# Ledger of designs, part 3: VHH binders against Riboflavin biosynthesis protein PYRD, chloroplastic (PYRD)

Target 1, 366 residues: Riboflavin biosynthesis protein PYRD, chloroplastic (PYRD), of Zea mays (Maize) (b6trh4)
Amino acid sequence: PRLAAGALSGRCQAQAAGDLDDAHYMRRCVELARKAAGHTSPNPMVGCVIVRDGRVVGEGFHPKAGQPHAEVFALRDAGNLAENATAYVSLEPCNHYGRTPPCTEALINAKVKEVVVGMTDPNPIVASKGIEKLQGAGISVRVGVEEALCRKLNEAYIHRMLTGKAFATLRATLSMNGIITNQIGKGADQSGGYYSQLMKEYDGVIISSDLAKMSALPLSREAGTNQPLCIIIAQGESSRLHIPSLSQEHASRAIVLADSPVTVEPAGVEVAVFRQIDLESILQLLAQRGLCSVLVDFREAGESFASLLNDFQEDKLVQKVVVEVLPFWLASDGLSNLAFGGSQSFPLKNLELRDVNGSVLLEGYV

## First folded at step 1 (VHH)

Design f4 (framework vhh_7nfr_2)
Fold by ESMFold2-Fast, scan of step 1:
Formats: sequence, C-alpha cells, structure tokens
Structure f4 (fold): chain B 366 residues (1-366), chain A 125 residues (1-125)
Amino acid sequence: as target 1 above (366 residues)
Amino acid sequence: QVQLQESGGGLVQPGGSLRLSCAASGFTFSNYGMSWVRQAPGEGREWVSSISYSGSNTYYADSVKGRFTIARDNVKNTLYLLMDSLKSDDTAVYYCATPEGFWSDYYTAPYFDYWGQGTQVTVSS
C-alpha cells in the first residue's frame, strides 16, 4: 500500500507531463515495431524502449518469428542502465516459457522499476498474466498508453487471435464514374507507391487466376521486403493453368485454390482442390498457415471471384477497404461497379483519403 | 479423430544426433502447421520448432537454432525433427503438436489443441 500526496492541481500537471512523455515513448515503440512490417507473422509487431532519468538508454523490436522479442533487444542495448529504469513495450510481455525465459522474467532479472504497456495480450487465456507476474515481483505496471495506436499496429494479429481467420483488406481501383478498372494508378506498383508498400506489409495477396495468367504476380519494390504469398483462386479453370511470371525455383511464392483438378505450370506450385471455394474457408486456411493479413486484390476478377465478396460485411470476412480512384471518366461497356459486400448499405468507419500521385486513395474500416 | 504419435527418442551422448518422427492421422495433415515442444524434468513446456503446412517456412527457438532441423513429408503425413550436436540441456520429453486456431510461435505452446504422447530424449555421458 501507498498514500496519495501532493496538491491536486500540481499532481494533475505532473501527470499530464508524464502522460505526454509516456505517449512519446510508446509512439517510439510503434515506430521501432514497424521496422519489421511484413516479417513477423504469425507473431505480432512489438517495440520496446528503456528510459532512465528522462533518457532513452535502450531500444529494440521483434524482427521476425524465431528471433528474440523486443524486450530482449532493448534490455541488451541498455545493459546495466536498465536497472531502476522504465520499460515501454507496445504489447504485454509474455509470461509463458516458449523459447528462452519469458520476457517478464527478462524484465525482472534486469531489475526494471516500471513497465508501461500499450495493450494487453489479445488472447483471453493469457491476458493480464504477464502484468500480474511483473507486479508480483515488485515492478510497477501501467497499461493503455497509446492503446488505439498499439492495437492498430497489430490489428491483423489481434483479428487472427480472436477469430482464427486472416485479417482481410479489399483493394480495388475505380474510374471517377465508378467503373471497376484492372489498371492501377501511375507509379503505384513502383518503389514508394502505395501498392508496392501494401505488398511489403501484407502476408498474402488473393488474386484471380485471370490476373495470374496475364500479368506479373504482385510483388513489392520496397527494399528488404518479405514478398507476400500469392493465393490464386482458380474457379472454372481448364485442366492447365500457366503462371508465366513464376519460375519453378520460386514455385513456393504461390498457391492455387481450385474447385476442380488443375495442373499448374511451373511445376512445384501447391494446388488445393475444394468442392466449394468460399472466402471464410480461405481465410481460415491462411490463418492456419501462419498468415495474419491478406489483401484481396480485385483485378481481372470475374463474377465467380466477385461472389466470394457478396456478404463480406454481414459475414465479417473483410475488415478494411482500400479503393483507388483514377482521374479518368471511362466509357461504360458492361463494366461493373463494386455492388457487393452486404444486403444493406453500411457506413465505413475512420475513412481517410489522400492524393497518391494524381489518384485519390480511400481507406476505411468495415 | 486427430492422432499424433512420436517416435525416435532414446539415450545419446553429448554431441550425438537423433531423428524424431511424428505420424499424424485423422486430419488433413498438409493443411496444418506442425510444431515440436519439449518439457525437461521439473521445467515448463518449451517450444522448440515449427514448420508451415507446405514446409516452406521453418522457425526455431534460439536454444536449438543451427543444431536442429524441422522437416515434413506431406505424402507420408509425417513430421520430423533432426537433432545434431545434442547437449545435456536438450534432455526432455519431446511432443508433436498442432494448433487449431489462435496459433503463434510467440510463446504460445500452451495453446496447441492436439498433442502426441511424447518421446523421451536423454543426453548423458
């Protein structure tokens, strides 16, 4: 136990200044974590900052599955300066013995004074157990600093943990008059373009077999990218599917999900044949394979592909939409608009828009 | 009914090698990631290694990285762990495990839904 002390106004000012410092260090944790974007699945992105006497003395992030966690790197960086310091971490330190001792034990052994946590573990079985272990060792713990930012950082990881399905984002390109187009905006798939950046960030990309046959498979031009798995949906295909942009040496970059037997060229591409292909089953399969996030890329997409998306809002299968609007008015000749998603209209949440090299990019949550 | 059966454990000297196998049945093995988890006497369970459904991605605990190799044969429905340069610290019961939802190698060994019976590995002079 402790007794409260100090004048209310003075304490409120000191707390506000401390809250600003906390937010600053937690935002730094998120920046560090984001350096590993595209590399961590099925693990979360995590950053950690060790602060002593108002100075950052250690920083770390989790770079990829199988490597040490953010807390371990931050503690190694801080060395002896971690003692009596405050550790900021974007996700609750784990309390399970999985590889090396849990991060809770590493923090206890380093004799940190305080741990500030962005968000608790999304798994309800373990939520707060790491916090309780730290508190039991005499370490002060505060939770919820920049929680919304920390949750957004790991929205795909959280979604997978809570639902057993991959987080799905629908990407489409429209003309100014709402006609679906199979082209993407000027420079979008080049280094620095939004599509190139999406390919760096997402674990997988779902595309039509028609796109795979006639175009290069989606890839990122960003340096250091862990390229997404290309999930090719083959509905009503003839007995052979040729993917001209894929070599046999790189056959593992793609999988084909088919509703009938199909032979894929090049050899070595995995094929799974299903009686019925539906989006829920795809997202469950991808989650079981360690993917947290997938982009549904709506290009060269026929009626069968569109039917996968018919009730995505009501079925909660798509969490986010990214729509690019090109600065063109296209002549209508049987081209469709995005008239799927739910039986009733629904609003998008947290809608953002930006100019991307002359096109408008719209992002919103379902 | 999901069934996992480990084999290949035994007594070896430090620096020795062993190959563990896990025969899987009752589910579509090729659609699931597989893991090895061990438990040393008086210790909690420790995740050792995981392999993706296709075998394209492998993950290892820092304690075994460079010494152990995880592999799978989707035609035979069998998971393998090839253990080289064994140390006394590797002494444990080794379990074959597969998750059903909510899987991550981020200290999540306790969330595996299906476990085998285990096979004992003893590394002693």
Scores: ipSAE 0.013, ipTM 0.264, lowest interface PAE 8.9, mean pLDDT 84

Design f5 (framework vhh_7nfr_2)
Fold by ESMFold2-Fast, scan of step 1:
Structure f5 (fold): chain B 366 residues (1-366), chain A 126 residues (1-126)
Amino acid sequence: as target 1 above (366 residues)
Amino acid sequence: QVQLQESGGGLVQPGGSLRLSCAASGFTFSTYDMSWVRQAPGEGREWVSSISSSGSYIYYADSVKGRFTIARDNVKNTLYLLMDSLKSDDTAVYYCARTVTYEGSGSYYVYEFDYWGQGTQVTVSS
């Protein structure tokens, strides 16, 4: 025979109630949401946990655009145990243009007593309306539990919503003496490597045409990856561009942004021709296509590619930098360092560093 | 009067197959999304699958994905659930439900169920 409790979601865990538990359940929502990393754009990643009497009775996350919301999966999992329960959700339940919000209606109909929200919806059309609807129905609402973690989870979604541009991260590799290197660290693009993980997480990757001609297009080796769109910047190219690592069957993996007409081999690769290629226009185009995040991969990059990144700090075009430092001292000739970005020096915020198989990976916000 | 009547349940061996049907009447079936929801004895309801009014959008719970197929016949006003590779964990009463789908921000959807059938018992046992 079974125990009376723990039937619907498997095993219910005994946990103490309190503010410490709020953080625990919200962190669980973020863990659930991250299972959908790389699959949700242009939508946010969302997780939901239903708790009753200090026990998790339902869990859910939004797995993919077009599929049910995290609250729906969590409420379904909890069934009748959702009544008088507390729902934790990493992002405010949606309010669709002032109509009765569907997720708030599901929570109201399930008769939850309390909703704990990580962050309010960044969309100014819907911000706080879901919370107001829940409160109007007699449901207690608390906001801001693990807010920084919830915002970091969806930083690209938030940025796109507020600016109409894709969130851009600059990735570069340097030697110990600060010289730009076209290599990435050993194992970085293999399963478990930091570059492979970035390819799983980012919606797109911007690369030079020179990198596309001589190397395999960036991809993730992580299981279950929705591969990033490869955006190839073709400045001053001859009339023909050959991407030897790309088959015609996979032509949709890449788009070429050119400053003059170019014929791409293999056939089927989309080409967009611009009078002038600038980073702002690229980021707007990518956002219009539904990309929330893009990695600017600074390899095999000449002066023209580097010019896209001039004044990126003043222009607010790059939000984050990821710099890998290899344990080598190199001689320099030509473009040797990342001196572009601002006319004035600027600090990086929330600097993090880690060892990645003998190299140092530095991550900071602009 | 809205009526939903499930059929096709029964006792089946592990690894076996069953086809559930739900006959709908009293409303314009072709204009409503439909879902299958199950409930094991003493457990809460678990959503299994949903299908849009046109049949173009189909969603499955992870526990049944790759094993179950939802389908509809709008001429016959009938919803189907084709169940392959049945496991003991699939033992439950299966309900068809008329589904009201709301659009959320972006492209996700919320399902609410306003009418339920009486259910059909599925028992997977050796």
Scores: ipSAE 0.000, ipTM 0.113, lowest interface PAE 17.6, mean pLDDT 82

Design f6 (framework vhh_7nfr_2)
Fold by ESMFold2-Fast, scan of step 1:
Structure f6 (fold): chain B 366 residues (1-366), chain A 124 residues (1-124)
Amino acid sequence: as target 1 above (366 residues)
Amino acid sequence: QVQLQESGGGLVQPGGSLRLSCAASGFTFEDYAMSWVRQAPGEGREWVSSISWSSGTIYYADSVKGRFTIARDNVKNTLYLLMDSLKSDDTAVYYCAKDIHPYSSGFDLGMDVWGQGTQVTVSS
């Protein structure tokens, strides 16, 4: 594998003393790591940048499970220039043997002077062990540069590691007067749209059987996408379920979770039958299949689908909410709103607001 | 406490077969990818095979591909390595290893060896 050096051709004009700060190089590590978005699960996304005398001399990222780590690619790219250089890495270098020797040994053997770490390993048993190894070899280590950004990069990986469950984000669309719509805003599912980008980033998407019957299965229009697994919830379904947009050749794109025996067309779609379907069991099952992240897409959702989300805040099953508000006031004969979530009101944290082609996209953490 | 107890090694002639077992305790076995690694006298640790926590993904080193089979029994908390067509180069202490992270790929993030290993000697 060849990684082009995205080298800075000169000093950053905005920086005092003409030296780039740690934050700049750490943000570059995150940019590199994002090139592997959707491809690394169940592994984390990691980027690494080798800097010598204020210039990037090596870059690398972890492209997918089974491939070398970011540090290995960055060191190969830097070659002899890695000696006496500073290595920036978004996640603590591993200090354990896998299929290859630990990244700590690679950094020590390259005679790196300093390592700057974005975040420590989220597993408390192994946290700081890589840092201690590097320090014991005489390498300077600094930790916590752009830590919030690095944690956000791997929020799903961290969550799965600590809980054994997939990270769940609830996605819904509302009118300005709070009425649930089954539509997605103009351009959202086209290349460059926010929904297309979500489909590239998430490992799976949970949808209602009604959505699967009447619409094309969710997919990303972004280049290089590893398409999400479509998890179809079939509660109270008849003995047959037809997914008209899915061919037998692509049956592996979907799995059906049912509360009673059901025959799925096309043939070849996996079916798992439960006495009762609940969100916690779904998230555990998805983690067991190697998924770190799942989007719960609230479209064409009946009462049974909505009931999966009852008390999601109290049960800690949903971590993030993404709500698109369309610039429309809709007529309604009744109350159609997102009244589920908990028996008590709760605040959302780190609220972000974006204009997405005339709609308002609200993102917040539970 | 994590405990891994390897067994089934011994002396075998070239072309022979052995079955190694690893009894696991002290952790939720079914949540972790498991691996076999070996170390010949005077040499470094060599990865041999890995099996994901769900058995859905299995990998083999090129040196053992087609000769060895890895398997797990999540009910008995036991990992197996079935070794066929053994060669003198397979002589080593074999260790079973637990992935350090649950639900991972089993060999690219890192693994811990907890047991004393089992000696495999291939000699005429």
Scores: ipSAE 0.011, ipTM 0.525, lowest interface PAE 8.3, mean pLDDT 85

Design f7 (framework vhh_7nfr_2)
Fold by ESMFold2-Fast, scan of step 1:
Structure f7 (fold): chain B 366 residues (1-366), chain A 124 residues (1-124)
Amino acid sequence: as target 1 above (366 residues)
Amino acid sequence: QVQLQESGGGLVQPGGSLRLSCAASGFTFSSYHMSWVRQAPGEGREWVSSIDSSGGSTYYADSVKGRFTIARDNVKNTLYLLMDSLKSDDTAVYYCAREYDYSPWDEGYYFDSWGQGTQVTVSS
């Protein structure tokens, strides 16, 4: 007997099966990371899976800022089985001291054999330092498994890291004939609705003071939600601003950004007064407060609120748009349109659409 | 008050060289990692290069590796970008950026301070 073409073919098939296993474990890391959606900012969402002899022996994800990283939980779960194992992690392990020792040291001390990384750290100052540290300790490192999926998971974290600003998504509702409406689709803000899901995922939501006066504060109906911070933009308001929906219990969920001194009722809500309110300054302030993502909710929006979005594409202030199209044809006498963004037309990228309980939801990147 | 002020940009022919400078004030420059980030017309921001607080470690984007050199002078509180073999694709506004200090409530770092930018135009 001899090992001929059949044996060579078998080796190539084994390599392909290994690539599929890598993708499988990396997708599991992303699935684990998603369990923390809405809870991790300013930190990224990260999942980690420890595999030994073709079996998962440890799993972990980063549940909340200030808690241990995914690698630490996965290593604790694996115990002594982490030795000579392969660690899959959706984001490059940290190699800097914070409140806890670096994850690179944890992996080295656990004596893992190999680390498979979904994406390199988006902070260019630290990028590849974790990988280099692991390699210097004799650990094999492979990078880029399911990279696109891992980057999409952390698009807001990446944006904040590179720009110092919160990732901004513009949400608007249109009628079938293109008229801006202050309505939201049937069931959208109920459990399972797209708006409820957005409120679970986003760290903050920017709304007009007019919307805040007449409607309940945006919130998620999803179980286990860390509710978004409501950023209320108060332009041209009188000295007293009454927001009945805040109540004493919910005052800590809101901040009012005003262009003049204002007393907010009920008491207990934070107020910041600016000489001039502009979107760039707002996004920088929110990033400094630890928010990675914010939804600009375009409802009950006057000219001043709309002006915050002027030249948003040219100024790179909005990264994504979510437009809901209601199955209604509305009467119009020259009402406002979404004709802001820049002086030039621009294409949207990765445009997706879906049916959301009879409405069409359009999502695209600027 | 953190201030970063870029200079040294201008119009240059393809294959030419420029030296960008960034004067830093209002913070302990020697304690921070620093970066150069550029934005081409109609494009998003692109990271170019980074240097650690001591100047001992440097990092470069693949598009500029071997052509650009980042350096710092902690006595003069100045960051430099030495650009050789410039190409038309290098045309952009170049920004000096400071890594934000570590927060005790999070374990992340990010760029929080940016200069006004200096325009580099590579044209024949």
Scores: ipSAE 0.000, ipTM 0.147, lowest interface PAE 13.4, mean pLDDT 83

Design f8 (framework vhh_7nfr_2)
Fold by ESMFold2-Fast, scan of step 1:
Structure f8 (fold): chain B 366 residues (1-366), chain A 126 residues (1-126)
Amino acid sequence: as target 1 above (366 residues)
Amino acid sequence: QVQLQESGGGLVQPGGSLRLSCAASGFTFRSYAMSWVRQAPGEGREWVSSISGSGDYTYYADSVKGRFTIARDNVKNTLYLLMDSLKSDDTAVYYCAKVGQTRYITDSGEYYIDYWGQGTQVTVSS
């Protein structure tokens, strides 16, 4: 009676504590997944945490395309402690057969008791099939813990999955009075700066040929960075294009997209020639090359570059905007503004605002 | 290297049926999910249906659910779309599409489309 009552009360308390901790362990999965930022494309970022008796006994994340999945590392870390444990995973475990067994089979073979999933697979072909496989094997599955956070983690992967195009973020800098500037804020491109962090996170960065001619290629100063591919847009250029920053060491991390035949100096840079350059074709090409995300960096950008962004809202080509506002009031002989994107005004969604070393950084979804 | 060749399109009366085929080469067909995508005159691309590499899982757009059947023959490396109860709104160029390779799951297909066929015209009119 009392022993039975005590056991039932203990189980109810343990259940309530586990439910309260679900968000904590799922957030840890996201933290683990973020360690691979910039390294996983075309694959998603995934983290996994194995929990037994209220303690983490195994952790793992997917570090790079072609390497083992988060569940595999977490299960290896946990060893025998995975038996009758709960596995937290930020993305639905895979159920596809290839050269190695799928993650669903790994979890089944480890005899986990429960799997807690952040989000289901975005692909309608396979959505919920991994969950169904786990349930069919007698494993309890709960879905949707910190789902919004897990979707935000993989927003570029999801977008590429559903559209066949790279996720595009427009980055621009304005003065306090709304004048476009070709500068970025103090320290933004240094270690810890927002631009340096973006260069670590994004697979590619699209820049004008004018920016490429006058400055070093965009780089992250963050530790462990897989540097982004620099996509240089060469519109209306003469037959000879000189970009000093493309010394032989940097040529392999750049591609030039041109609207006419061009010889790039120094030699060694890949050049793709289009009869007409448009943003949709660029984003499709980059997705086909395995890029999930690109930053469109609006600096030293003329009318031709700006024209790539005409109707981006209506055409669904840009998903996010990042606008830095510098603490300056600029005098100008004629207003330059960001009056492209759509034929009609539109609201931005899910606004985030932060102070970045004296500048205001605004982030919003189209 | 990768090639997708569609056939079976044509003119059909409303309520009629057509069978589209797509011959695939240059990749391990059974390892990749395949899709049919259509484009009507003056409109953007619309996803129609997808099938997993094994053929065990099929998905359909709501507009075609119950009328179209996607199938594959992994021995012949051929994708099919069986279209029944055709409507004028089904008039479009139909593209066979290879879902891209994913490296998240070793040797698995990726969910975005990395190769398109040339397309085959389907016209539904009286």
Scores: ipSAE 0.000, ipTM 0.177, lowest interface PAE 15.1, mean pLDDT 82

